# VH-VL binders against q9nrl2r1430to1533, part 48

Target 1, 104 residues: q9nrl2r1430to1533
Amino acid sequence: GGVHELSAFEQLVVELVRHDDSWPFLKLVSKIQVPDYYDIIKKPIALNIIREKVNKCEYKLASEFIDDIELMFSNCFEYNPRNTSEAKAGTRLQAFFHIQAQKL
Key: E = the ipSAE of ESMFold2; O = the ipSAE of OpenDDE; V2 = 0.75 times the mean of E and O plus 0.25 times the DockQ between their complexes.

## First folded at step 3 (VH-VL)

Design g12 (framework fv_iluzanebart)
Fold by OpenDDE, second read of step 4:
Structure g12 (fold): chain C 104 residues (1-104), chain A 122 residues (1-122), chain B 107 residues (1-107)
Amino acid sequence: as target 1 above (104 residues)
Amino acid sequence: EVQLVQSGAEVKKPGESLKISCKGSGYSFTSYWIGWVRQMPGKGLEWMGIIYPYDSDTRYSPSFQGQVTISADKSISTAYLQWSSLKASDTAMYFCARQGYDLKGSYYFDYWGQGTLVTVSS
Amino acid sequence: EIVMTQSPATLSVSPGERATLSCRASQSVSSNLAWFQQKPGQAPRLLIYGASTRATGIPARFSGSGSGTEFTLTISSLQPEDFAVYYCQQYNNYPLTFGQGTKVDIK
């Protein structure tokens, strides 16, 4: 295959992943490590899943991509109290996302 | 098509070092955990450990902690298993495998490499 | 660690007959149980995950059931290509652990 230019979605995911506050979101939460997570969160998602969806061209609209990113943050805030490191990281990363999403 | 291709068979002597490889293709290598499983001759499967290639987050079985090193080079979609000093008891088939997910926070090995036979004898 | 125990060690079955394999966990693994098939000289192949979900491309004659500590893999009508060793594996707790395997051979 030839070299292809990253889509706007791909670029944004790369930027999100590289961000210092991405650590709570890099991987789907492990049920082994957090046994009660999936009793609370019914639509789990993480940047690795979103990245895969982008790579598979599953997003037809920017709104669909944005919805998944927002869901990711929503899940974080639903499960983690605001004073936790995860929630604080999520707050900062979401702010960053909102700025970058303007390019979509 | 998802594929895991492992390096070729190895014949080594006790005390020698070894590093075998597992290259993934047909999927986003950095998006999935990849693990190593040992199978001694005529025996069953043993989970050794897993690594998340993007950040090299690594988990070992207690039985293999300190005995081997699992690593990855995401730039070439390759995971590694290495020994600093081989023993005769390390003689076995070694498989790498990708951990798929069920969107419920659980991971299962869904694709496997063809295996690398390691023979250690004096 | 969670110990996975399979039975029987060897199961002799005639082609076309039903094969039933058992897997027991030393403690509950919920439904985080997978079944693998391995033929001589080959890598294991995923058959079932989540205790009862067939992996992509797996024939309907393979089915998994159970939860908690008792699990069963059933092959409704054994085909010639089904003679192999079968392993169960839990992924509910670290370290991940496999059963010792059941060999299905021809009667």
Scores: ipSAE 0.464, ipTM 0.870, lowest interface PAE 1.3, mean pLDDT 94
Fold by ESMFold2-Fast, scan of step 3:
Structure g12 (fold): chain C 104 residues (1-104), chain A 122 residues (1-122), chain B 107 residues (1-107)
Amino acid sequence: as target 1 above (104 residues)
Amino acid sequence: EVQLVQSGAEVKKPGESLKISCKGSGYSFTSYWIGWVRQMPGKGLEWMGIIYPYDSDTRYSPSFQGQVTISADKSISTAYLQWSSLKASDTAMYFCARQGYDLKGSYYFDYWGQGTLVTVSS
Amino acid sequence: EIVMTQSPATLSVSPGERATLSCRASQSVSSNLAWFQQKPGQAPRLLIYGASTRATGIPARFSGSGSGTEFTLTISSLQPEDFAVYYCQQYNNYPLTFGQGTKVDIK
């Protein structure tokens, strides 16, 4: 990634973090708190990890960045039943992301 | 690059209040848990609690719940440990430490502050 | 709470010798076990996490092994700067708990 792409990824991650529905996604699910999470979810990710990857220039293409964000939502919907507050927050945040990602 | 700088030594009397600080730099402060660890003179290490600075999500050790308050001010990348009323038994070195993580949801202390010595005596 | 027990309390070793430190957990902590070094007047320094992964900048003479309840820290050829207190810590369950420490002292 170029300077413009890195700035765009950082801006989008900051907007996702600031969103009211970001709470399930801010940090990795604690194995102490949710022991079965890592038995079900094989590629865990969270916004703090994605932000670090942006800051370390690890995304070479916008598609790689988008894939990690989509993986985060996919994990949410795989682990959490659709009627949970986590899944509902994920649905709203994913919709917000799709609108913002059009700028990438 | 990653650094945690703690406030200086404190000499207090029983019953006084105190707030000590831990300032992070060289990393995204709001993206990592910060913990507090007590070491009484000549003794080992005791975990007190942790805080996630972005949302102030806080977890205390049962031994310290209600005895101290952990807080953070993300605008200045600083975490705090506070006592409303100090006791002589609070005399100890207090360390702050950042938690690194693995991709299986485990969190471990990777970088430590230099420590703040708190002495409580008459 | 999970109790971490370290042995021996004090280990007397000459420079160049191998030091072996043990840490036992009262119940399984998987591989969620860290080792720290602390010198007088200093903060603890992370040596090993995940039972066997060396932290950045830690010399190869430090190695960790074990899983479940039995863990070992080995210093293969002890250097003068290695005389310190060593702590193990589990991060598998709350509350997080430390061993009481092993002091590695000069013989």
Scores: ipSAE 0.500, ipTM 0.879, lowest interface PAE 2.1, mean pLDDT 93

Design g13 (framework fv_iluzanebart; at its last look DockQ between E and O 0.75; V2 from the best seeds 0.00; counts 0 for: pae E 8.8 > 2)
Fold by OpenDDE, look of step 5:
Structure g13 (fold): chain C 104 residues (1-104), chain A 122 residues (1-122), chain B 107 residues (1-107)
Amino acid sequence: as target 1 above (104 residues)
Amino acid sequence: EVQLVQSGAEVKKPGESLKISCKGSGYSFTDYWIGWVRQMPGKGLEWMGIIYPGDSDTRYSPSFQGQVTISADKSISTAYLQWSSLKASDTAMYFCARGYYDLSGLPYFDYWGQGTLVTVSS
Amino acid sequence: EIVMTQSPATLSVSPGERATLSCRASQSVSSYLAWFQQKPGQAPRLLIYDASTRATGIPARFSGSGSGTEFTLTISSLQPEDFAVYYCQQYDSYPYTFGQGTKVDIK
């Protein structure tokens, strides 16, 4: 797509990735490490996938972008118990996202 | 255009250290795996390991674990393969390759570097 | 580790003819199977991933099939540029492993 100015979506993804609690979300869960993950999660997604969609201009509406981010968190909470490090990180990152998303 | 450009050929002696590089361009370097593959002269391909530059998650083949070190510097979109002490048996072509995700969190190698020839002899 | 076995070791085919390459896994790798083409002095090139999906830019004459432990790469009509070594590779489990390769040469 060539070089272009950072969009609001691009900027938000950068901020999410740089957040200390982004580590569970940087890339898709590997079925090698978590064999049952994809038996439970049917719509897998991660920040790297979302960034690619942003870069390809696949999001026409802010709501579409937000839906994917929320799906990412929903997957985390569906698979991980509340007391896990992943779920706790997700909770904090989602709160951060909700604040930043108001700027969209 | 996605490209992986590797460092030039190396001629070394046994016992010497070596670090070769693989620079990615044309894509978001931190969002895809980089794999290293060895090909000894006249032989097939051997998976050595992979690294995810975004978080430095690194996985080695058991045959290469402890024998080499895989690393990445995301600030310059570069992955590395290094030896602390080369052996004659390390003589081979070394390829880096980008790992593209499928939806099971498994990468397949869709773009490859041109290879780095490493020759180790007395 | 999962052992990948390719057959035949060498396949001699005339231009325009059909080439069929086999790849067997020592245990199921589901559909996490890739095929690569390598020519002398060049890096491998991805042909097929997920057992049957052609990579971008790969001609339609290349097709992959199979699942579990048995896989096949088919070249429907061999072109002069198709003479090379072909590797299968599983990425279902660590370590990822390659077959030993099949050399396709001219009859």
Scores: ipSAE 0.791, ipTM 0.927, lowest interface PAE 0.6, mean pLDDT 96
Fold by ESMFold2-Fast, scan of step 3:
Structure g13 (fold): chain C 104 residues (1-104), chain A 122 residues (1-122), chain B 107 residues (1-107)
Amino acid sequence: as target 1 above (104 residues)
Amino acid sequence: EVQLVQSGAEVKKPGESLKISCKGSGYSFTDYWIGWVRQMPGKGLEWMGIIYPGDSDTRYSPSFQGQVTISADKSISTAYLQWSSLKASDTAMYFCARGYYDLSGLPYFDYWGQGTLVTVSS
Amino acid sequence: EIVMTQSPATLSVSPGERATLSCRASQSVSSYLAWFQQKPGQAPRLLIYDASTRATGIPARFSGSGSGTEFTLTISSLQPEDFAVYYCQQYDSYPYTFGQGTKVDIK
């Protein structure tokens, strides 16, 4: 019980996960594979964590949900140079998110 | 509630193939890792590998790479451990476990299946 | 691979006593260490992760400490249901590795 729209947030996360450019964002970056990631990124987040928060009704306002998604993109652009496949995927997925988020 | 339910006990002969299953329920299956752990009779725990069902990212222990295949089917929330040709030395209890992390980036096993006993004898 | 060594192999204690179990890593695993309890015929149960964080539902008598290469699991005021085998496991690097286990037996 809250006034949040659980189904709207869940639907948007499902759309993001299904997008071809979601691959850098599905799960947390592995420290084993990318040893310096957690030295640079202090607030790590990924779509699986955001979906868990949605399912546990932890977002009370649409702005809180949007902030977590934007943090995910911000981390991508901070760690990855502009010409990387990760940064390019992030740019396209963020544009898709902005269009879908207008419905919240 | 979170549950991992494994397939029943198997009795096989050397050279036979086998595929055992681990079905997750009560959580978003594609958002958590699934690991496999072997326990030989009277021995300790051995990590075999892990898979992330959402993208099929799979990592094996060197001791098990090439000996087994780990896979997952997202549509039925089920992970698999498979042998193409069993050996008597594969006789063991096999556990699946869910991998989770609290923003640490490295999954630890929080929920475990009940285990599948595999007996391979000639 | 990182080798995990537990000591002692067997620890005999009476109910109500304190048990202290050691786990050593052959190289640093930072705080990426978990402790599991296993009873005969049962799956392992997570007790501690991140070296010192108790898992949900685990009694306060279980505590973990240490970092780097030296780790300890302490069970204060041992209860009858605590007699089991305990395993430490590192998840700092692949392959993940377990210790050989410490069996906590009744004196």
Scores: ipSAE 0.543, ipTM 0.875, lowest interface PAE 1.8, mean pLDDT 91
Fold by ESMFold2, look of step 5:
Structure g13 (fold): chain C 104 residues (1-104), chain A 122 residues (1-122), chain B 107 residues (1-107)
Amino acid sequence: as target 1 above (104 residues)
Amino acid sequence: EVQLVQSGAEVKKPGESLKISCKGSGYSFTDYWIGWVRQMPGKGLEWMGIIYPGDSDTRYSPSFQGQVTISADKSISTAYLQWSSLKASDTAMYFCARGYYDLSGLPYFDYWGQGTLVTVSS
Amino acid sequence: EIVMTQSPATLSVSPGERATLSCRASQSVSSYLAWFQQKPGQAPRLLIYDASTRATGIPARFSGSGSGTEFTLTISSLQPEDFAVYYCQQYDSYPYTFGQGTKVDIK
């Protein structure tokens, strides 16, 4: 999209990063801390990577941006059992994202 | 363009405190690690530690734990390396570097500051 | 702490010739190995990460190989600007230790 759409992606990512429940998603999961993560999650993604892709204009369509954000949550729910603090944070942040994404 | 600009050279006496800085620009400062690397005169590179400015997650080499403080002020996109009491053996070049993520989430240094020479002598 | 040992300490090579630099880890670091170039009075520059992936803008004459404990940096045709000290660094586990360096000198 246009410059206005790109700034909307930037604003949405900023809002996600600032949300209290963003802590599991700020950066890629560490293999040292979570040794089996990359054996299970084939397409890792995190807010810092998505933000860089926005800054480099790598998203051509809003759907591509939304797909990466949803992939981020899907990875969280695939790796983390539902009762973990990570999965609970993911559920709340995803709900917040869905509300904010309606503005796109 | 990604840049890391470090504060200027320092000449200090033993026992003095010092805080040197590394200012990042051209990227989202809070989204990447910043590491500090010491190079003593005529010697190789020594990994001192890293900080993630976004959440202040800080990791130290055991050789430097308790010897220095690594910190960041994300409001001005600046990381710091700090001594409370310098020793002559702290004389070295100090580099900061940005940690970029690979597929495993492990940071490798892709951009480096120009270095800050710290000289500690009486 | 993982000890990174580079060999040789100094390598004398003529321009246009091939240089082969070795880096050995005291325990497996998988592929989490980077190579850096440092010229006198300058900061290091990233050449290779993930053992064999060239960083953006690094000429094809630089190649990395290896995994586990044994790694190699090859410069297939040395240019005048390639005379420098080269460091390997593991980033598999803290602390992210460097090798002691290999100086590539003009012969």
Scores: ipSAE 0.007, ipTM 0.678, lowest interface PAE 8.8, mean pLDDT 90
OpenDDE, second read of step 4: ipSAE 0.751; ipTM 0.921
ESMFold2 (binder alone), look of step 5: mean pLDDT 93; pTM 0.950

Design g14 (framework fv_iluzanebart)
Fold by ESMFold2-Fast, scan of step 3:
Structure g14 (fold): chain C 104 residues (1-104), chain A 122 residues (1-122), chain B 107 residues (1-107)
Amino acid sequence: as target 1 above (104 residues)
Amino acid sequence: EVQLVQSGAEVKKPGESLKISCKGSGYSFTDYWIGWVRQMPGKGLEWMGIIYPGDSDTRYSPSFQGQVTISADKSISTAYLQWSSLKASDTAMYFCARGYYDLTGLPYFDYWGQGTLVTVSS
Amino acid sequence: EIVMTQSPATLSVSPGERATLSCRASQSVSSYLAWFQQKPGQAPRLLIYDASTRATGIPARFSGSGSGTEFTLTISSLQPEDFAVYYCQQYDSYPYTFGQGTKVDIK
């Protein structure tokens, strides 16, 4: 057909980006600002990388998309102690993601 | 196709304000850094600063901190470089460039605008 | 700030010959170094990033090497369109800094 809708993955990424708790996840952590990040985190990812993969149609399965989002949260909790603003934002955004992901 | 299109040449007098633009197309504007680079007549390249349009995170070279303002408008995929009061020493070609990174979060400039020539004379 | 020094200032080479350009950093920049080509009246063009990774669409005759403080750009068989000014740039730390440029001129 002739009707084009935003993909479910694109809609979900847009909702995550708009969420108040997305700020730690919008772009990759800078090695200049956080020098030890890349010594600890071996598979870095952020919402901008995930959005690019969605736009290039690189996700063949919903599970692949979900795995990349979960990797992003896993990295957050691995690097950031539980009492940090980053970890708290990650906890709330992950809960929001789990609710929205039910549509996938 | 990724493109950065800059505003046209400017001729100004010392003390005047100026705002030049850099419009991105062919990519997700909010997901890449935009940097500004100065090239004075017959000289090399000088990094001025960068902005991430998605969250307005802005970093300046110390040489340009307080002398210029870098900003972006996500709704029209456009970055700006602005002077409140131009000096003759601001006469130069100004380039914008898109910054992308490998997996370490350090942007390198992969696509460049055509440049905006700014001439400041009495 | 990290100072980038390029040598030679001018390199005269005949078409088909190898050109070797050097770039030195005043302190280690690891591999966070890019090379750009600029022709008169044009914007710079990215050739190499991460010291040795060729940018999309860049011919195989261009190669980069080095790490830390000493870097080299090599053009294995110079073509007429390769006569230009070449700049190195570090992006290891703020502020980002460029070398002064090497002009590759026809012999």
Scores: ipSAE 0.419, ipTM 0.849, lowest interface PAE 2.5, mean pLDDT 91

Design g15 (framework fv_iluzanebart)
Fold by ESMFold2-Fast, scan of step 3:
Structure g15 (fold): chain C 104 residues (1-104), chain A 122 residues (1-122), chain B 107 residues (1-107)
Amino acid sequence: as target 1 above (104 residues)
Amino acid sequence: EVQLVQSGAEVKKPGESLKISCKGSGYSFTDYWIGWVRQMPGKGLEWMGIIYPGDSDTRYSPSFQGQVTISADKSISTAYLQWSSLKASDTAMYFCARGYYDTSGYPYFDYWGQGTLVTVSS
Amino acid sequence: EIVMTQSPATLSVSPGERATLSCRASQSVSSYLAWFQQKPGQAPRLLIYDASTRATGIPARFSGSGSGTEFTLTISSLQPEDFAVYYCQQYDSYPYTFGQGTKVDIK
């Protein structure tokens, strides 16, 4: 449905979700598809969870929001070898995020 | 409020096609999974499959793989369950349910639609 | 697939009495287990997720416990509105599976 007022955090999350390189980050990794993921990654997070936190007003400071986005990228690079499509998508999306985050 | 509203009851003949719907409202539809659950008359609950509308990632129970198609149209916040050719054994109540993650990435079903009764008889 | 077995099939309880329902998994599901209540003609309602976490709006008389393969749902003081069928469901692995249900009748 429609949104009457978008917060800066909501606008940024929407831009990340729409980016071509967002596919590894849209939702949490499935244990069935990637059984060892949760043995390696102890603080899993994804764009859908971050968006819910924005909608529930759980971010009091821009730094808290930025920390969750950076955690998402950090998890990607920790789990995925550098030459994977996931790691490459993460590198490009992170660069896009850093440009957009300067507006916060 | 979060709502899942399902399409109305259907009466069909064997061999006919059918597509039933589940419309989400009151939340960001593309950020949650939608699961489908069958309940045959007088029986328990059977999980059929699940879809993430944001990217159409779909997973089926082996018992339903190839029997049904699950899809979603995120532009109208609606998920679908479809049969190409109905059988009498498809007579059941069909529920949709919203799946939400816990901290480990496993969706559990927190809100349910009211159900769609499908009757298949000659 | 993981088989979920509930016991007893039917439980007769007087109002105000404690009801204890059991759910057993054929292999470990860690804590990824939910309990649902279903009344006649209605959709299932989530009671408990992550084995022991009450869903929003669920009365404190409902509690869940267990991990691995053995789980219990306890209703500490059964109210008339609590007679229903109760299902456990694992979401540790696909396919998700439900128990066959325990019917709680008022004695």
Scores: ipSAE 0.017, ipTM 0.699, lowest interface PAE 6.5, mean pLDDT 89

Design g16 (framework fv_iluzanebart)
Fold by ESMFold2-Fast, scan of step 3:
Structure g16 (fold): chain C 104 residues (1-104), chain A 122 residues (1-122), chain B 107 residues (1-107)
Amino acid sequence: as target 1 above (104 residues)
Amino acid sequence: EVQLVQSGAEVKKPGESLKISCKGSGYSFTDYWIGWVRQMPGKGLEWMGIIYPGDSDTRYSPSFQGQVTISADKSISTAYLQWSSLKASDTAMYFCARGKYDTSGLPYFDYWGQGTLVTVSS
Amino acid sequence: EIVMTQSPATLSVSPGERATLSCRASQSVSSYLAWFQQKPGQAPRLLIYDASTRATGIPARFSGSGSGTEFTLTISSLQPEDFAVYYCQQYDSYPYTFGQGTKVDIK
């Protein structure tokens, strides 16, 4: 724990944000654009929220950080059918995350 | 310390163009929305529109659609509100505010700039 | 668009008294309602969001309640610095709309 782990979390979030497949995950899903999203997804999250939590030192363990990233992907696959561009982007970004997260 | 610093007061004539600014500091500028709110002299608050600087997703109030342009330059952490041709009825205090996410997917305003007074008279 | 109506327009109270301010939405906004305080010459200050959650640094004497269409802001023991205009704002849907404001003035 501590400052070293928080630096690693920040680096990983920056890499996720820069990835070509990050577009569905940059900010919370719009209630206006997707009205039924919040009826289905009870724990919404996005990369900007995760980054704020990293910067405020809210993650005490690597497992807490990993759980929030995995929740983000789980929400994507729960809401979006497998053949959508959102689900496909999520699959590729999650694979990238798993490779990078081996260092945590 | 989160701060939004707006550009100084403006005195303009009808028909002139104007661009005012709102510079964010003390937070990740591209991870929060920036909203614009008008307050006419002696009146209440009116929401004009909002922008997400990370991808330039912009929404306008129907009352302001086509009357103003909202934009942002993430390289200098600055949002803008622009008029192509000012009218005397644009005389007002203009506030920017940072939008923070709620579970609804729509943000609420947590920090505000000090305001920019725009006076349009002949 | 959702119309927000505040009452009363002006509330005259003495220091130490309780102030109760009302805000009504023309249709349900669930709990997506914020309260702001504005003093002359100053920017608005966030007091309450999600109908009842106090913003960071806001004194415990400020409390919000309500859901759907009827909302209340209560100041339990009014201090001299609390004399200001108070606005409610819905963020359930675009366009965002504010109430017309309630001015809390010294009796």
Scores: ipSAE 0.065, ipTM 0.767, lowest interface PAE 4.8, mean pLDDT 91

Design g17 (framework fv_iluzanebart)
Fold by ESMFold2-Fast, scan of step 3:
Structure g17 (fold): chain C 104 residues (1-104), chain A 122 residues (1-122), chain B 107 residues (1-107)
Amino acid sequence: as target 1 above (104 residues)
Amino acid sequence: EVQLVQSGAEVKKPGESLKISCKGSGYSFTDYWIGWVRQMPGKGLEWMGIIYPYDSDTRYSPSFQGQVTISADKSISTAYLQWSSLKASDTAMYFCARGYYDTSGLPYFDYWGQGTLVTVSS
Amino acid sequence: EIVMTQSPATLSVSPGERATLSCRASQSVSSYLAWFQQKPGQAPRLLIYDASTRATGIPARFSGSGSGTEFTLTISSLQPEDFAVYYCQQYDSYPYTFGQGTKVDIK
């Protein structure tokens, strides 16, 4: 169970990273580029951090992995207005994630 | 094991072009920044710039903008530092380093390459 | 750009003694400050990040403190392998900037 789930998490993160809409999520939002981001977003996360957690076996349950991915999308929609490129990319990538997550 | 391996020493004449390399291994190359740092003989460290290899997002120090080009080829896990026309003042040791993250998304350098010595003289 | 100033330029210490190195930023860098050790002919080695967090594998005798504009690296009991040049670096804002270095030398 656990070994299969960890392999599935890695595969899913790789597919998310490769998706055309992953660009806002590849790395943590920079305080330098977006100075007010960390005043608004209290639990920052990105795909590279999630992948590191997968590789270090820090996810004990599939729900913990899913929660981190959903937190990433929630942060995007909280910070970015609906009509931004970031929010639009997030909407499409989240839909892709929901389809892939059904296999977990 | 995380490792950054840089290309060998170069001896060049002013006006010549040069491209040096930094190859990452033992980690997911595209998930971490690669920075370049210059150290002139007997002097301290100077930050030149940084690149995210997945999307080639590149940031330069204003002192090096237009003087060098930073690039990466993610298919071979290699970052590059390039000069179109070398000057004697480019004589230095050049280090590459991997950018790791704090919680604010700011990269700090955790692993370093061994350095590439570039000598430019007439 | 943020200017980083280190003092002293050279610190002469005997093995077993405490060394205290200072780093000052021209503007606040919060806690986004790293310390590096460099020995002759070698690449820099990360010692401390986030002003006070020791990097993995770094001996407990190395400690960092400070925030804002004033930072300190302390080596509590200097070992022979600790004679090196030490650099601070701010990573709060682009361009990232290094101090000019403090050389820790044998007394």
Scores: ipSAE 0.077, ipTM 0.768, lowest interface PAE 4.8, mean pLDDT 91

Design g18 (framework fv_iluzanebart)
Fold by ESMFold2-Fast, scan of step 3:
Structure g18 (fold): chain C 104 residues (1-104), chain A 122 residues (1-122), chain B 107 residues (1-107)
Amino acid sequence: as target 1 above (104 residues)
Amino acid sequence: EVQLVQSGAEVKKPGESLKISCKGSGYSFTDYWIGWVRQMPGKGLEWMGIIYPGDSDTRYSPSFQGQVTISADKSISTAYLQWSSLKASDTAMYFCARGYYDFSGLPYFDYWGQGTLVTVSS
Amino acid sequence: EIVMTQSPATLSVSPGERATLSCRASQSVSSYLAWFQQKPGQAPRLLIYDASTRATGIPARFSGSGSGTEFTLTISSLQPEDFAVYYCQQYDSYPYTFGQGTKVDIK
């Protein structure tokens, strides 16, 4: 149900933020530091945006929350080559997310 | 309830150091940017710099680079603006503001502190 | 840096009249433009962001429009509480810059 899902989303986002591999995902990529990012990535998102949506009760279904987390990882893998520290962190954090999401 | 509460008014002499604070509450402090804005008496608004408390990513306006230090202590949800040596020209109201974005990549300021008046005179 | 220029510097409007405030950027800022209201002795208050999106709790009489270099804040049917200075601010690039402000006087 709705109330347990909202509590579970907040707990999962907190766990993701605290993970050692969250550093590429904490906030939106700076267009000043990475000028071509927003030319390539059409739907940017980050953990701070997702957490704000959870806190404002904007996720009505668990699938909507999961879709935003998966979009975040998809953006990472689209922009960053596989051998980068960003892509490696994303791979490990995504695996962690899939394990934790089983609790939802 | 989102609130930014700033430290009280300061009266200083040129050459003195000063550190003013901005405490966030009612939201996840480490998930939002904190910007600092100066308003000299009878003048408009000037952006000084911005910090992301979650990783201490900090950017300064060129006009304020080397003039001030912006920092944050996430354990107490507080951002700071510091001068090593004040000048009379630093007399102004200083505002902190919370920065957020909706897919733009650079934050806009949605909530503001009440301001800290700093007076520097001999 | 991007220079923001507001006009007019001062605008006197009777209650119930429409006010239109202009903001011009020295180069394109796309739609990364915010409008703030500041009353004497108070902190600025966000009215509009992304050029035309009204912030939470802001009355419908406030609207923003424009893109690129030319922006407008419109206040339909001015109320006494709308007496204030209004600032535009670009957040397209660092350093962030504000316009010099437009002072709205209610007759």
Scores: ipSAE 0.041, ipTM 0.745, lowest interface PAE 5.1, mean pLDDT 90

